# Designs tried in a protein design chat: VHH binders against q9c0h5r722to879. Part 21

Target 1, 158 residues: q9c0h5r722to879
Amino acid sequence: WSSESIKKPMIVTSDRHVKKEACELFKLIQMYMGDRRAKADPLHVALEVATKGWSVQGLRDELYIQLCRQTTENFRLESLARGWELMAICLAFFPPTPKFHSYLEGYIYRHMDPVNDTKGVAISTYAKYCYHKLQKAALTGAKKGLKKPNVEEIRHAK
Below, E stands for the ipSAE of ESMFold2; O stands for the ipSAE of OpenDDE; V2 stands for 0.75 times the mean of E and O plus 0.25 times the DockQ between their complexes.

## First folded at step 14 (VHH; framework vhh_lunsekimig_d3)

Design j4 (at its last look DockQ between E and O 0.54; V2 from the best seeds 0.00; counts 0 for: pae E 9.5 > 2)
Fold by ESMFold2, look of step 14:
Structure j4 (fold): chain B 158 residues (1-158), chain A 120 residues (1-120)
Amino acid sequence: as target 1 above (158 residues)
Amino acid sequence: EVQLVESGGGVVQPGGSLRLSCAASGFTFSDYWLYWYRQAAGIERELIAFIYYSGRTYYVDSVKGRFTISRDNSENTMYLQMNSLRAEDTGLYYCARLPEESDWGEFDIWGQGTLVTVSS
């Protein structure tokens, strides 16, 4: 977990657009999780995050590794809950690439045990939803037929 | 050349077992997801199972518990063990690979298929 900004993406890339967007994405993730001051309500911050991941395919793996970073060793319970919520929201719209799928699946699987839950933070419930979405992506090639994120769909993903 | 070749199909009684092989040539299994699909007459090809280089496996619900996917890296071969076969399992069975660097659904190589017939 970090309260600080990042200066470069977590994943090494040569794409300047991806590098720039990765840093902005991290700020948006921090804003949704309550670790950074936000101008917009959480629902519209989540929309911005999901839209960036949907729009910039090269950013999707970076998005998920940033979420893993921010949900690892995060002792701010409300922030932790929001981090998992945001991961579940994004997985409703786009999967990671096949290359990153196994890493993210392992991460999510480790959190599916209710022993990981804390006071009103049902991490295992979010993790089970995320696991289901990853399996569907692997089974169907979910890239085909992906929908642009919208506010109504984000409400349902919560 | 890069190829996938299925074998092991045949005619079997309901409740019987059959083991399919998918032999790879020209590549090793690293960097690829490996899939089994089947196609019954007049029906679209359907996914049944897959495995990737880490060894994790996935199955559709209709075959879970009856079919087992595995691989032998020394033989460069993927297997599908099919138990408790039913008439609905009849069809042409294909293997396919998905490069790890490609998008989902962008299979680059398919085998020619091996026929499985489950009949009395």
Scores: ipSAE 0.011, ipTM 0.318, lowest interface PAE 9.5, mean pLDDT 76
Fold by OpenDDE, look of step 14:
Structure j4 (fold): chain B 158 residues (1-158), chain A 120 residues (1-120)
Amino acid sequence: as target 1 above (158 residues)
Amino acid sequence: EVQLVESGGGVVQPGGSLRLSCAASGFTFSDYWLYWYRQAAGIERELIAFIYYSGRTYYVDSVKGRFTISRDNSENTMYLQMNSLRAEDTGLYYCARLPEESDWGEFDIWGQGTLVTVSS
């Protein structure tokens, strides 16, 4: 977990668009998690995050690794819970790439053990939920069609 | 040349067994998830199983407990052991490669298929 912004993508990429969007994406993640001042309500912030990941395939792995970072050694319980919540939301719209799938799956799986739970935050419950979402997303792929995610879908995915 | 080639299809009686092979060439076999599909006459091609880099597997319900997908990275070959075959298992069986960076369901290489006929 970090309270500071990232200056470059966490995953090495040659894609200029991904490079440009990665830092902004991280800020949005921080906004949703409550670690940064939000310019919109949480649902709309989540929508923006999900829309970025949905529309830009190359940004998905970056998105998930950022979420992994922000849910690792995060002592802010509310922030931590919201990080996992955001992961679940994103997984409802798109999986990571096959290349990154095993990493994310392993990360989630490790957090399914109740031993990782903290007072006030049942991380294992969030992780289990994310695990199921990941498996489903891997099977179905990203949200199909031309219609981008909407607030109602975000609410439902939460 | 990058290619997948299925083999092992044939005619079997209900309750019989068959082992399909998918031989890969022209690429690093271990770097890809691999899928088995099948297509019966008059119906859309359907996913039946796939295997991870690590060898973890997934099956659709209709083949669970009867089919086993496996891979031998040293031989660049994926297999489908089919037991307790049923008439509804009849169809053309395809293997497919999933690129690491692609979206799910976007396969870049397909085999030509091997025909499996289950008939009394």
Scores: ipSAE 0.366, ipTM 0.709, lowest interface PAE 1.2, mean pLDDT 93
ESMFold2 (binder alone), look of step 14: mean pLDDT 79; pTM 0.781

Design j5 (at its last look DockQ between E and O 0.61; V2 from the best seeds 0.00; counts 0 for: pae E 4.5 > 2)
Fold by ESMFold2, look of step 14:
Structure j5 (fold): chain B 158 residues (1-158), chain A 120 residues (1-120)
Amino acid sequence: as target 1 above (158 residues)
Amino acid sequence: EVQLVESGGGVVQPGGSLRLSCAASGFTFSDYWLYWYRQAAGIERELIAVIYYSGRTYYVDSVKGRFTISRDNSENTMYLQMNSLRAEDTGLYYCARLPEESDWGEFDIWGQGTLVTVSS
């Protein structure tokens, strides 16, 4: 977990646009989680995050790595809950690449045990949903069923 | 020259077992997701199971508990062990590969298929 901005993406890239978008994405993730002041309400912040990952394919793995970072050793329970919520929202619209799939699956699997739940935060429930979405991607190639993010679908994914 | 060649199909009684093979030529399994699909007459081919290089496996609900996907790197071959076969398992079984650097669903190599018939 970090309260500070990042100056470069978590994934090494030569694409200048991806580098810039990765730093902006981290700010949006922090805003959704309540770790950075936001001018827009949480639903619209989530929409912006999901839309960036959906539209910029090179950013998808970076997005999930940033979410893993912000949900690891995060002792702010509200922030932790919102981080997992955002991961579940994004997985409703786009999977990570096949290359990153097994890493994210392992991360999520480690959080599916209810022993990881803390007072008022049902981490294992979010993790089970995320796990199902990753299995679906591997089995169905979920790209063919992917829809552009919109407000009502985000509400359903929560 | 990259190829996938299926074998092991045949006619079997309901409740019986078959083991299908998918032999790889011109490549090894690293960096690929390997899939089994089947196609019954007149319908779209359907996904059965998938295995990644790491050994992780995934199955559709209709075959979970009855089919097992595996691999043997020394033989450069993937397998599908099919137990408790049913009439609805009848079809042409294909293997396919998905490069991990590609998008989901963008298979670059398919086998020719091996026929499985489950009948009395």
Scores: ipSAE 0.155, ipTM 0.577, lowest interface PAE 4.5, mean pLDDT 81
Fold by OpenDDE, look of step 14:
Structure j5 (fold): chain B 158 residues (1-158), chain A 120 residues (1-120)
Amino acid sequence: as target 1 above (158 residues)
Amino acid sequence: EVQLVESGGGVVQPGGSLRLSCAASGFTFSDYWLYWYRQAAGIERELIAVIYYSGRTYYVDSVKGRFTISRDNSENTMYLQMNSLRAEDTGLYYCARLPEESDWGEFDIWGQGTLVTVSS
């Protein structure tokens, strides 16, 4: 977890668009998690995050690794919970690449143990939910069609 | 030449079993996730099973508990063991590979398909 912004993508990429969007994406993640002042209500912030990941394929793995970062050694319980919630939301719209899938799956799996639960925050429950969402997404792929994610879908995904 | 070739299709009675094969050539078999699809007459092709690099498998609900996807990397072959077959399982079965950097659903290689008919 970091309270600071990232200055470059966490995953090495040659895509200039991904490079640019990665830093902005991280800020949005922080906004949703409550670690940064939000420019909009949480649902709309989540929508923006999900829309970016949905519309930019090269940003998806970056998105998930950023969420992994922000849910690792995060002692802000509300922030932590919201990070996992956001992961679940994103997984409802798109999976990571097959290449990155094993990493994310392993990460989620490790957090499914209740031993990781802290001060009443059931991280394991969030992880289990994410695990299920990940597996489902691996079968169905990303949201299909031309219609972008909407607020109602975000609400339903969490 | 890169290709996938399905085989093993046939006619079986409800409750019967069938084992499909998907033989791969021209590429490093172990570097790809592999999928089984099927297409019944008059309906869109549907994904039914996937096997990862690690050999982990996942299924759609309609085939869960009845079908088993597996792979033999030494033989460059993927399999689909189908048990407790139902009439609704009738269709053309396809195998496909998914590139590791792919957007989900972007399969670059497909087999020609093998026909499975479940009827009394």
Scores: ipSAE 0.292, ipTM 0.684, lowest interface PAE 2.0, mean pLDDT 92
ESMFold2 (binder alone), look of step 14: mean pLDDT 78; pTM 0.766

Design j6 (at its last look DockQ between E and O 0.02; V2 from the best seeds 0.00; counts 0 for: pae E 12.9 > 2, grease 25.8 > 24.2, placed apart)
Fold by OpenDDE, look of step 14:
Structure j6 (fold): chain B 158 residues (1-158), chain A 119 residues (1-119)
Amino acid sequence: as target 1 above (158 residues)
Amino acid sequence: EVQLVESGGGVVQPGGSLRLSCAASGFTFSDYWLYWYRQAAGIERELIAVIYYSGRTYYVDSVKGRFTISRDNSENTMYLQMNSLRAEDTGLYYCARLPEYTGWAFDIWGQGTLVTVSS
């Protein structure tokens, strides 16, 4: 977990667009988690995050690794819960690449043990939910069609 | 030439079993996730099963417990064991390859093998 912004993508990339968007994406994640001042209500922030990951394939693995970072050694319980919630939301719209799938799956699986639960936050419950959503996404792929994610879909994905 | 070729389709009674094969050639078989699709008449093609690099498998609910996807990397062949077949399982079955660095865009498809479940 970090309270500071990132200056470059966490995953090495040569794509200039991904480089630029990765930093903005991290800020949005921080906003949703409550670690940064938000420019909009949480629902709309989540929509923006999901839309970026949905529309730009190169940002998906970056998005998930950023979420892994922000849910690791995060002692802010509300922030931690929101991070996992955002992961679940994103998994409803797109999976990671096959290359990154095993990493994300392992990360989620390790957090499914109730021993990792903290007072007031059942991380294991969030992780189990994300685990199932990841497997489903691996079968169905990303949201299909030309219509972008909407607020109602975000609400339903929570 | 890179290709996938399905076989093993046929006509079976409800409750029967069938085993499909997908033979791969022209590429490193072990480097890809592989999928089974099916398409019923008048319905869009749907994903039904996947097998990863590690051999881990996942299924859609409609086939879970009845179908088993497997792979033999030494023979460059993927299989679909179908048990307890139902009328709604009728359709053209496809195998597909998913590249490692993709937005889940399948790049190679077989021609399909027809499965008909009818009394």
Scores: ipSAE 0.518, ipTM 0.793, lowest interface PAE 1.1, mean pLDDT 93
Fold by ESMFold2, look of step 14:
Structure j6 (fold): chain B 158 residues (1-158), chain A 119 residues (1-119)
Amino acid sequence: as target 1 above (158 residues)
Amino acid sequence: EVQLVESGGGVVQPGGSLRLSCAASGFTFSDYWLYWYRQAAGIERELIAVIYYSGRTYYVDSVKGRFTISRDNSENTMYLQMNSLRAEDTGLYYCARLPEYTGWAFDIWGQGTLVTVSS
């Protein structure tokens, strides 16, 4: 976990658009998690995150690894809970690439054991929900068409 | 109305067996992970087993090798076969479903079925 901004994406990419968007994505994740002052209410921050992952395929793996980073060794309990919640929201709209799928599945799976629970935050419950969403996304793929995520879909994905 | 109804609880001697059922209605059963939890008096509910929509299973260490979770999608029913029961298995057993519309907590619980293991 980090309270600071990032200057480059965590995944090597040649796409300058993806590089630029990765840094802004991290700020949005921090805003949703309550680690950075929010410019919008949490529901609309989550909408922006989900919309970026839906619309920019090259950003999807970066998004998930940023979430893994921000849920690892995060001792801010509200922030930790919101990080897992945001992962579950994004998994309702798009999976990671097949290349990254096994990594994310392994990360989530390791957190499904109740031994990982911290006092006041049932990480295993969040992880089990994310695992379910990941499996469903693998069966259906990303949501198709030109229609981006909307607020009602985000509300129901929480 | 989404419902989960547990049944099959009862009184059994140590070393005995029981099979619990969780009958589901009001949702597409085959699309969900399903869970068994138990609660001893004065203790928080604890997870004991999960069955995924894929059929994959997970058990906590205290029941692994003794309990078997299964599902029958044609009957919208999940089962928990409990063998080699011990006094510490006594408690109220709940089935649960993960809500699709929220990521926070289980909103769908059964009412529980009581299992008493006594000599």
Scores: ipSAE 0.007, ipTM 0.162, lowest interface PAE 12.9, mean pLDDT 78
ESMFold2 (binder alone), look of step 14: mean pLDDT 79; pTM 0.793

## First folded at step 15 (VHH; framework vhh_lunsekimig_d3)

Design k1 (at its last look DockQ between E and O 0.69; V2 from the best seeds 0.00; counts 0 for: pae E 5.3 > 2)
Fold by ESMFold2, look of step 15:
Structure k1 (fold): chain B 158 residues (1-158), chain A 119 residues (1-119)
Amino acid sequence: as target 1 above (158 residues)
Amino acid sequence: EVQLVESGGGVVQPGGSLRLSCAASGFTFSDYWLYWYRQAAGIERELIAVIYYSGRTYYVDSVKGRFTISRDNSENTMYLQMNSLRAEDTGLYYCARLPEESDWEFDIWGQGTLVTVSS
């Protein structure tokens, strides 16, 4: 977990556009999670995050790695809950690449055990939902009928 | 030359069973995710099942409990065991290879093996 901005992406890339978008994405993730001030309401912040991951090729794995970072050793319970919520939202619209799929699956699986639940946050419930979405993505593939993110679908994914 | 070759298709009665094979040439399965697809007349290809290089498997709901995907790395062959076959299972069955480094782009497809379920 970090309260700070990042200056470069967590995945090394030479693509200047991807580097810039990764840093902006981290700010948006922090805004959704309540760790950074936001002008827009959470629904529109989530829309922006999901839209960037959907539309910017090469940013999807970075997005999921940033979410893993922000949900690991995160002791701010509301932030932690919102981080998992945002992961579930994004998985409704696009999967990671096949290479990162196995890593993300393992990460989610480790959190499905109720022993990981904290005070007011049922992490295992979010993790189970994310696991289901990840399995579905592997069966349907990234290109098969997934719709562009929109506010109505984000409301239902919450 | 890298190839996938399906075999084992044929005509079978409803409720019957059939085992399909997908043999690999020019590469080893251990580096790839492997898929089975099928295509009925007038319908786009549909995903049936996937097996990861780790051995984990997933199935679409319509075949869950009836079909089993497996592989034998020593024979460089993937299998699809199809039980309790229905008329709706009729179609051309393909195997496909997905490189991990790809962005959900299959790089090799087989030519298909025909399965006909008829009374």
Scores: ipSAE 0.085, ipTM 0.493, lowest interface PAE 5.3, mean pLDDT 79
Fold by OpenDDE, look of step 15:
Structure k1 (fold): chain B 158 residues (1-158), chain A 119 residues (1-119)
Amino acid sequence: as target 1 above (158 residues)
Amino acid sequence: EVQLVESGGGVVQPGGSLRLSCAASGFTFSDYWLYWYRQAAGIERELIAVIYYSGRTYYVDSVKGRFTISRDNSENTMYLQMNSLRAEDTGLYYCARLPEESDWEFDIWGQGTLVTVSS
């Protein structure tokens, strides 16, 4: 977990667009998690995050690794819960690449142990939910069609 | 030449079993995620099962508990064991390869094998 912004993507890339968007994406993730002042309500912030990941394939693995970062050693319970919630939301729209799948799957799986639970946040429950969503997404792929994610879909993905 | 070839289709009664094969040539299965599709008459082709690099598998609800996807890397062949077959399982079954860096775009398909479940 970091309270500071990232200056470069966490995953090495030569794509200039991904480089630029990765930093903005991280800010949005922080906004949703409550670690940064939000420019909009949480639902719309999540929509923006999901839309970016949905529309830019090269940003998806970056998105998930950023979520992994923000949910690791995060002692802010509300922030932590929102991070996992956001992961679940994103998984409803797109999986990571097959290449990155094993890493994310392993990360989620490790957090399914109730030992990670606190009085205020059942991380294992979030992780189990994400695990199921990951498998489903891996089977079906990203949301199909030309229609962008919408607020209603975000609401249902929680 | 890179190709996938399905086999094992046929006519079976409801409640029966069938085992499909997907033989690969020109590449190694272990380097790809592999999928089974099926297409019933007049219906769009649908995903039914996947096997990952790790050998882990996932199924759509309609085939869970009845179908088993597996692979033999030594023979470069993927299988679909189908048990408790139903009339609704009737269709042309395809295997497909998914590149690891793709956006879920399958680049190689078999020609399909026909499965008919009828009394």
Scores: ipSAE 0.564, ipTM 0.810, lowest interface PAE 1.1, mean pLDDT 94
ESMFold2 (binder alone), look of step 15: mean pLDDT 79; pTM 0.775

Design k2 (at its last look DockQ between E and O 0.62; V2 from the best seeds 0.00; counts 0 for: pae E 6.2 > 2)
Fold by OpenDDE, look of step 15:
Structure k2 (fold): chain B 158 residues (1-158), chain A 119 residues (1-119)
Amino acid sequence: as target 1 above (158 residues)
Amino acid sequence: EVQLVESGGGVVQPGGSLRLSCAASGFTFSDYWLYWYRQAAGIERELIAVIYYSGRTYYVDSVKGRFTISRDNSENTMYLQMNSLRAEDTGLYYCARLPEETGWEFDIWGQGTLVTVSS
């Protein structure tokens, strides 16, 4: 977990667009998690995050690794819960690449142990939910069609 | 040449079994996630099963418990064992390759093999 912004993507890339969007994406993630002042209500912030990941394939793995970062050693319980919630939301719209799938799956799986739960946040429950969402997404792929994610879909995804 | 070729289709009675094959040439199955699709007449092509690098498999609800996807890396062939077949399983069955770094776009498809379930 970090309270500071990132200056470069966490995953090395040659794509200039991904490089640019990665930093903005991280800010949005922080906003949703409550670690940064939000420019909009949480639902719309999540929509923006999901839309970016949905529309820019090269940003998806970056998105998920950023979520992994922000949910690792995060002692802010509300922030932590919202990070996992956002992961679940994103998984409803798109999976990571097959290449990155194993890493994300392993990360989620390790957090499914209730030993990591706190009084305020049942991380294991979030992780289990994400685990199932990941498998479903890997089977069906990203949201199909030309219509962008909408607020109603975000509401139903968490 | 990189290609996938399905085989094993045919006519079978309801409750019967059939085993489909997907033979690869020009590449190695172990390097890709592999999928089975099917398309019934007048209906859009639908995904039904996937096998990962690790060999882990997942299915859509309509075929769970009845179909089994597997692969033989030594023969560079993927299989679909279909049991307890139903009329609704009738259609053209396709295998497809998913590149690991793509936006979930299948780049190689077979020609399809026809499965007909009828009494």
Scores: ipSAE 0.528, ipTM 0.795, lowest interface PAE 1.1, mean pLDDT 93
Fold by ESMFold2, look of step 15:
Structure k2 (fold): chain B 158 residues (1-158), chain A 119 residues (1-119)
Amino acid sequence: as target 1 above (158 residues)
Amino acid sequence: EVQLVESGGGVVQPGGSLRLSCAASGFTFSDYWLYWYRQAAGIERELIAVIYYSGRTYYVDSVKGRFTISRDNSENTMYLQMNSLRAEDTGLYYCARLPEETGWEFDIWGQGTLVTVSS
């Protein structure tokens, strides 16, 4: 977990557009999680995060790694809950690459036991939903990501 | 050259079994995710099963419990064991590979092996 901005993406890339967008994405994730001040309400912050991941395929693995980072060793319970919620929202719209799929699956699986729950945060419930969505991605193959995220879909994904 | 070649198709009665093979050549089989698809007449290809490099598997609901996907890295071959076959399982069965590092787009398909479930 970090309260600070990042200066470079978690995944090394030569794409300058992806580098810049990765740093902005981290700020948006922090805003949704309540760790950075935002003018927009959380639903519209989530929409912006989901839309960036949907539209920029090279950013998808980076997005999920940033979410893993911000949900690991995070002792701010509201922030932790919102981080998992955002992961679940994004998985409703697009999967990671096949390479990252197995790593993310392992991360989520480790959190599916209720023993991982903390006061006021049912991590295992979010993790089970994320796990379900991730397994379905392998079955749907190339079909994910055809529809642009919208506010109503975000509400249903929560 | 890089190829996937299916075999093992044939005619079988309802309730019967078949075992399909997908032999790989020209690449390291264990570095890819491998899929089985099928295509009935007039319908788009549909996914039926996938096996990860790690051995994890996923199945669509219509075949879950009846079909088993597996692989043998030493023979560079993937298998589909099909049990309790139904008329709806009739079709051309393809295997396909998915590159790990790219998006979710298949780059190699086999030519298919025909399965006919008929009395």
Scores: ipSAE 0.049, ipTM 0.478, lowest interface PAE 6.2, mean pLDDT 80
ESMFold2 (binder alone), look of step 15: mean pLDDT 78; pTM 0.771

Design k3 (at its last look DockQ between E and O 0.77; V2 from the best seeds 0.00; counts 0 for: pae E 4.7 > 2)
Fold by OpenDDE, look of step 15:
Structure k3 (fold): chain B 158 residues (1-158), chain A 119 residues (1-119)
Amino acid sequence: as target 1 above (158 residues)
Amino acid sequence: EVQLVESGGGVVQPGGSLRLSCAASGFTFSDYWLYWYRQAAGIERELIAVIYYSGRTYYVDSVKGRFTISRDNSENTMYLQMNSLRAEDTGLYYCARLPEESNWEFDIWGQGTLVTVSS
């Protein structure tokens, strides 16, 4: 977990667009998690995050690794819960690449142990939910069609 | 030449079983996720099963408990064991590969094998 912004993508890339979007994406993730002042309500912030990951394929693995970062050693319980919630939301719209799948799957799986739970946040429950969503997404792929994610879909993905 | 070739299709009665094969040439299965698709007449092609690098499998609800996807890396062949077949399972069955760095774009498809479930 970091309270500071990232200056470069966490995953090495030559794509200039991904480089630019990665930093902005991280800010949005922080906004949703409550670690940064939000420019909009949480639902719309999540929509923007999901839309970016959906529309920019090269940003998806970056998105998930950023979420992994923000949910690791995060002692802010509300922030932590929101991070996992956002992961679940994103998984409803797009999976990571097959290459990154094993890493994300392993990360989620390790957090399914109730030992990670606190009085205020059942991380294992979030992780189990994400695990199921990951497998489903890996089978079906990303949301199909030309229609962008919408607020209603985000609401249902929680 | 890189290709996938399905086989094993045929006519079977409801409740019957059938085993499909997908033989690969020109590449190694272990480097790809592999999928089974099917397409019924007048309906869009649909995903039904996947097998990951690790051999882990996942299924759509309509085939869970009835179908089993597997692979033999030594023979470079993927299989679909279909049990308790239903009329609704009738269709052309395809296998496809998904590249590791793919954004979920399948690059190689077989020609398909026809499965007909009828009394």
Scores: ipSAE 0.455, ipTM 0.767, lowest interface PAE 1.3, mean pLDDT 93
Fold by ESMFold2, look of step 15:
Structure k3 (fold): chain B 158 residues (1-158), chain A 119 residues (1-119)
Amino acid sequence: as target 1 above (158 residues)
Amino acid sequence: EVQLVESGGGVVQPGGSLRLSCAASGFTFSDYWLYWYRQAAGIERELIAVIYYSGRTYYVDSVKGRFTISRDNSENTMYLQMNSLRAEDTGLYYCARLPEESNWEFDIWGQGTLVTVSS
């Protein structure tokens, strides 16, 4: 978990547009989780995150790695819950690459055991939901991300 | 030369079983996600099952419990065991390879093997 901005993406890339977007994406994730100031309501922030991941395919693995980072060793209970919520929202619209799928699957799986729950946050429940979404992505990954997210779909994915 | 070749298709009665094979040439299966698709006349190709390099499998709901995907890396062959076949299972069955570094784009398809389910 970090309260600070990042200066470069977590995945090495030569694409300068991806580099710029990765830093902005981290700020948006922090805003959704309540770890950074935002004037916009959380639904609008979630829509922007989901739209960026949907529209910039090179950003998808980075997005999920940033969410993993922000849900690891995060002791702010509301922030932790919202991080898992945002992961579930994004998985409704687009998958990671096949290579990163295995890493994310392992991460989510490790959080499915209730012994990992923090008082007041049932992360195992969120992780189970994310796991099912990720498994379905393997069946539909090639077709996921063809339709732009909209606010009603975000509300349903919550 | 790199290719996938399907075999094992044929005519079978409803309720019957059929085992399809997908043999690889010029590469090994162990590091790839492998898929079965089918195409009925006049319809776009439909994903039916996947087995990825860890050995985990996923199926679409319409075939879950009836079809089993598997592979034998030593024979460089993937299989699709189809049980309790129905008329709507009729079509050309293709196997496909998905590179792990891709953005979900298949790079190799087989030619297809025809399965006809009729009474």
Scores: ipSAE 0.166, ipTM 0.549, lowest interface PAE 4.7, mean pLDDT 81
ESMFold2 (binder alone), look of step 15: mean pLDDT 79; pTM 0.776

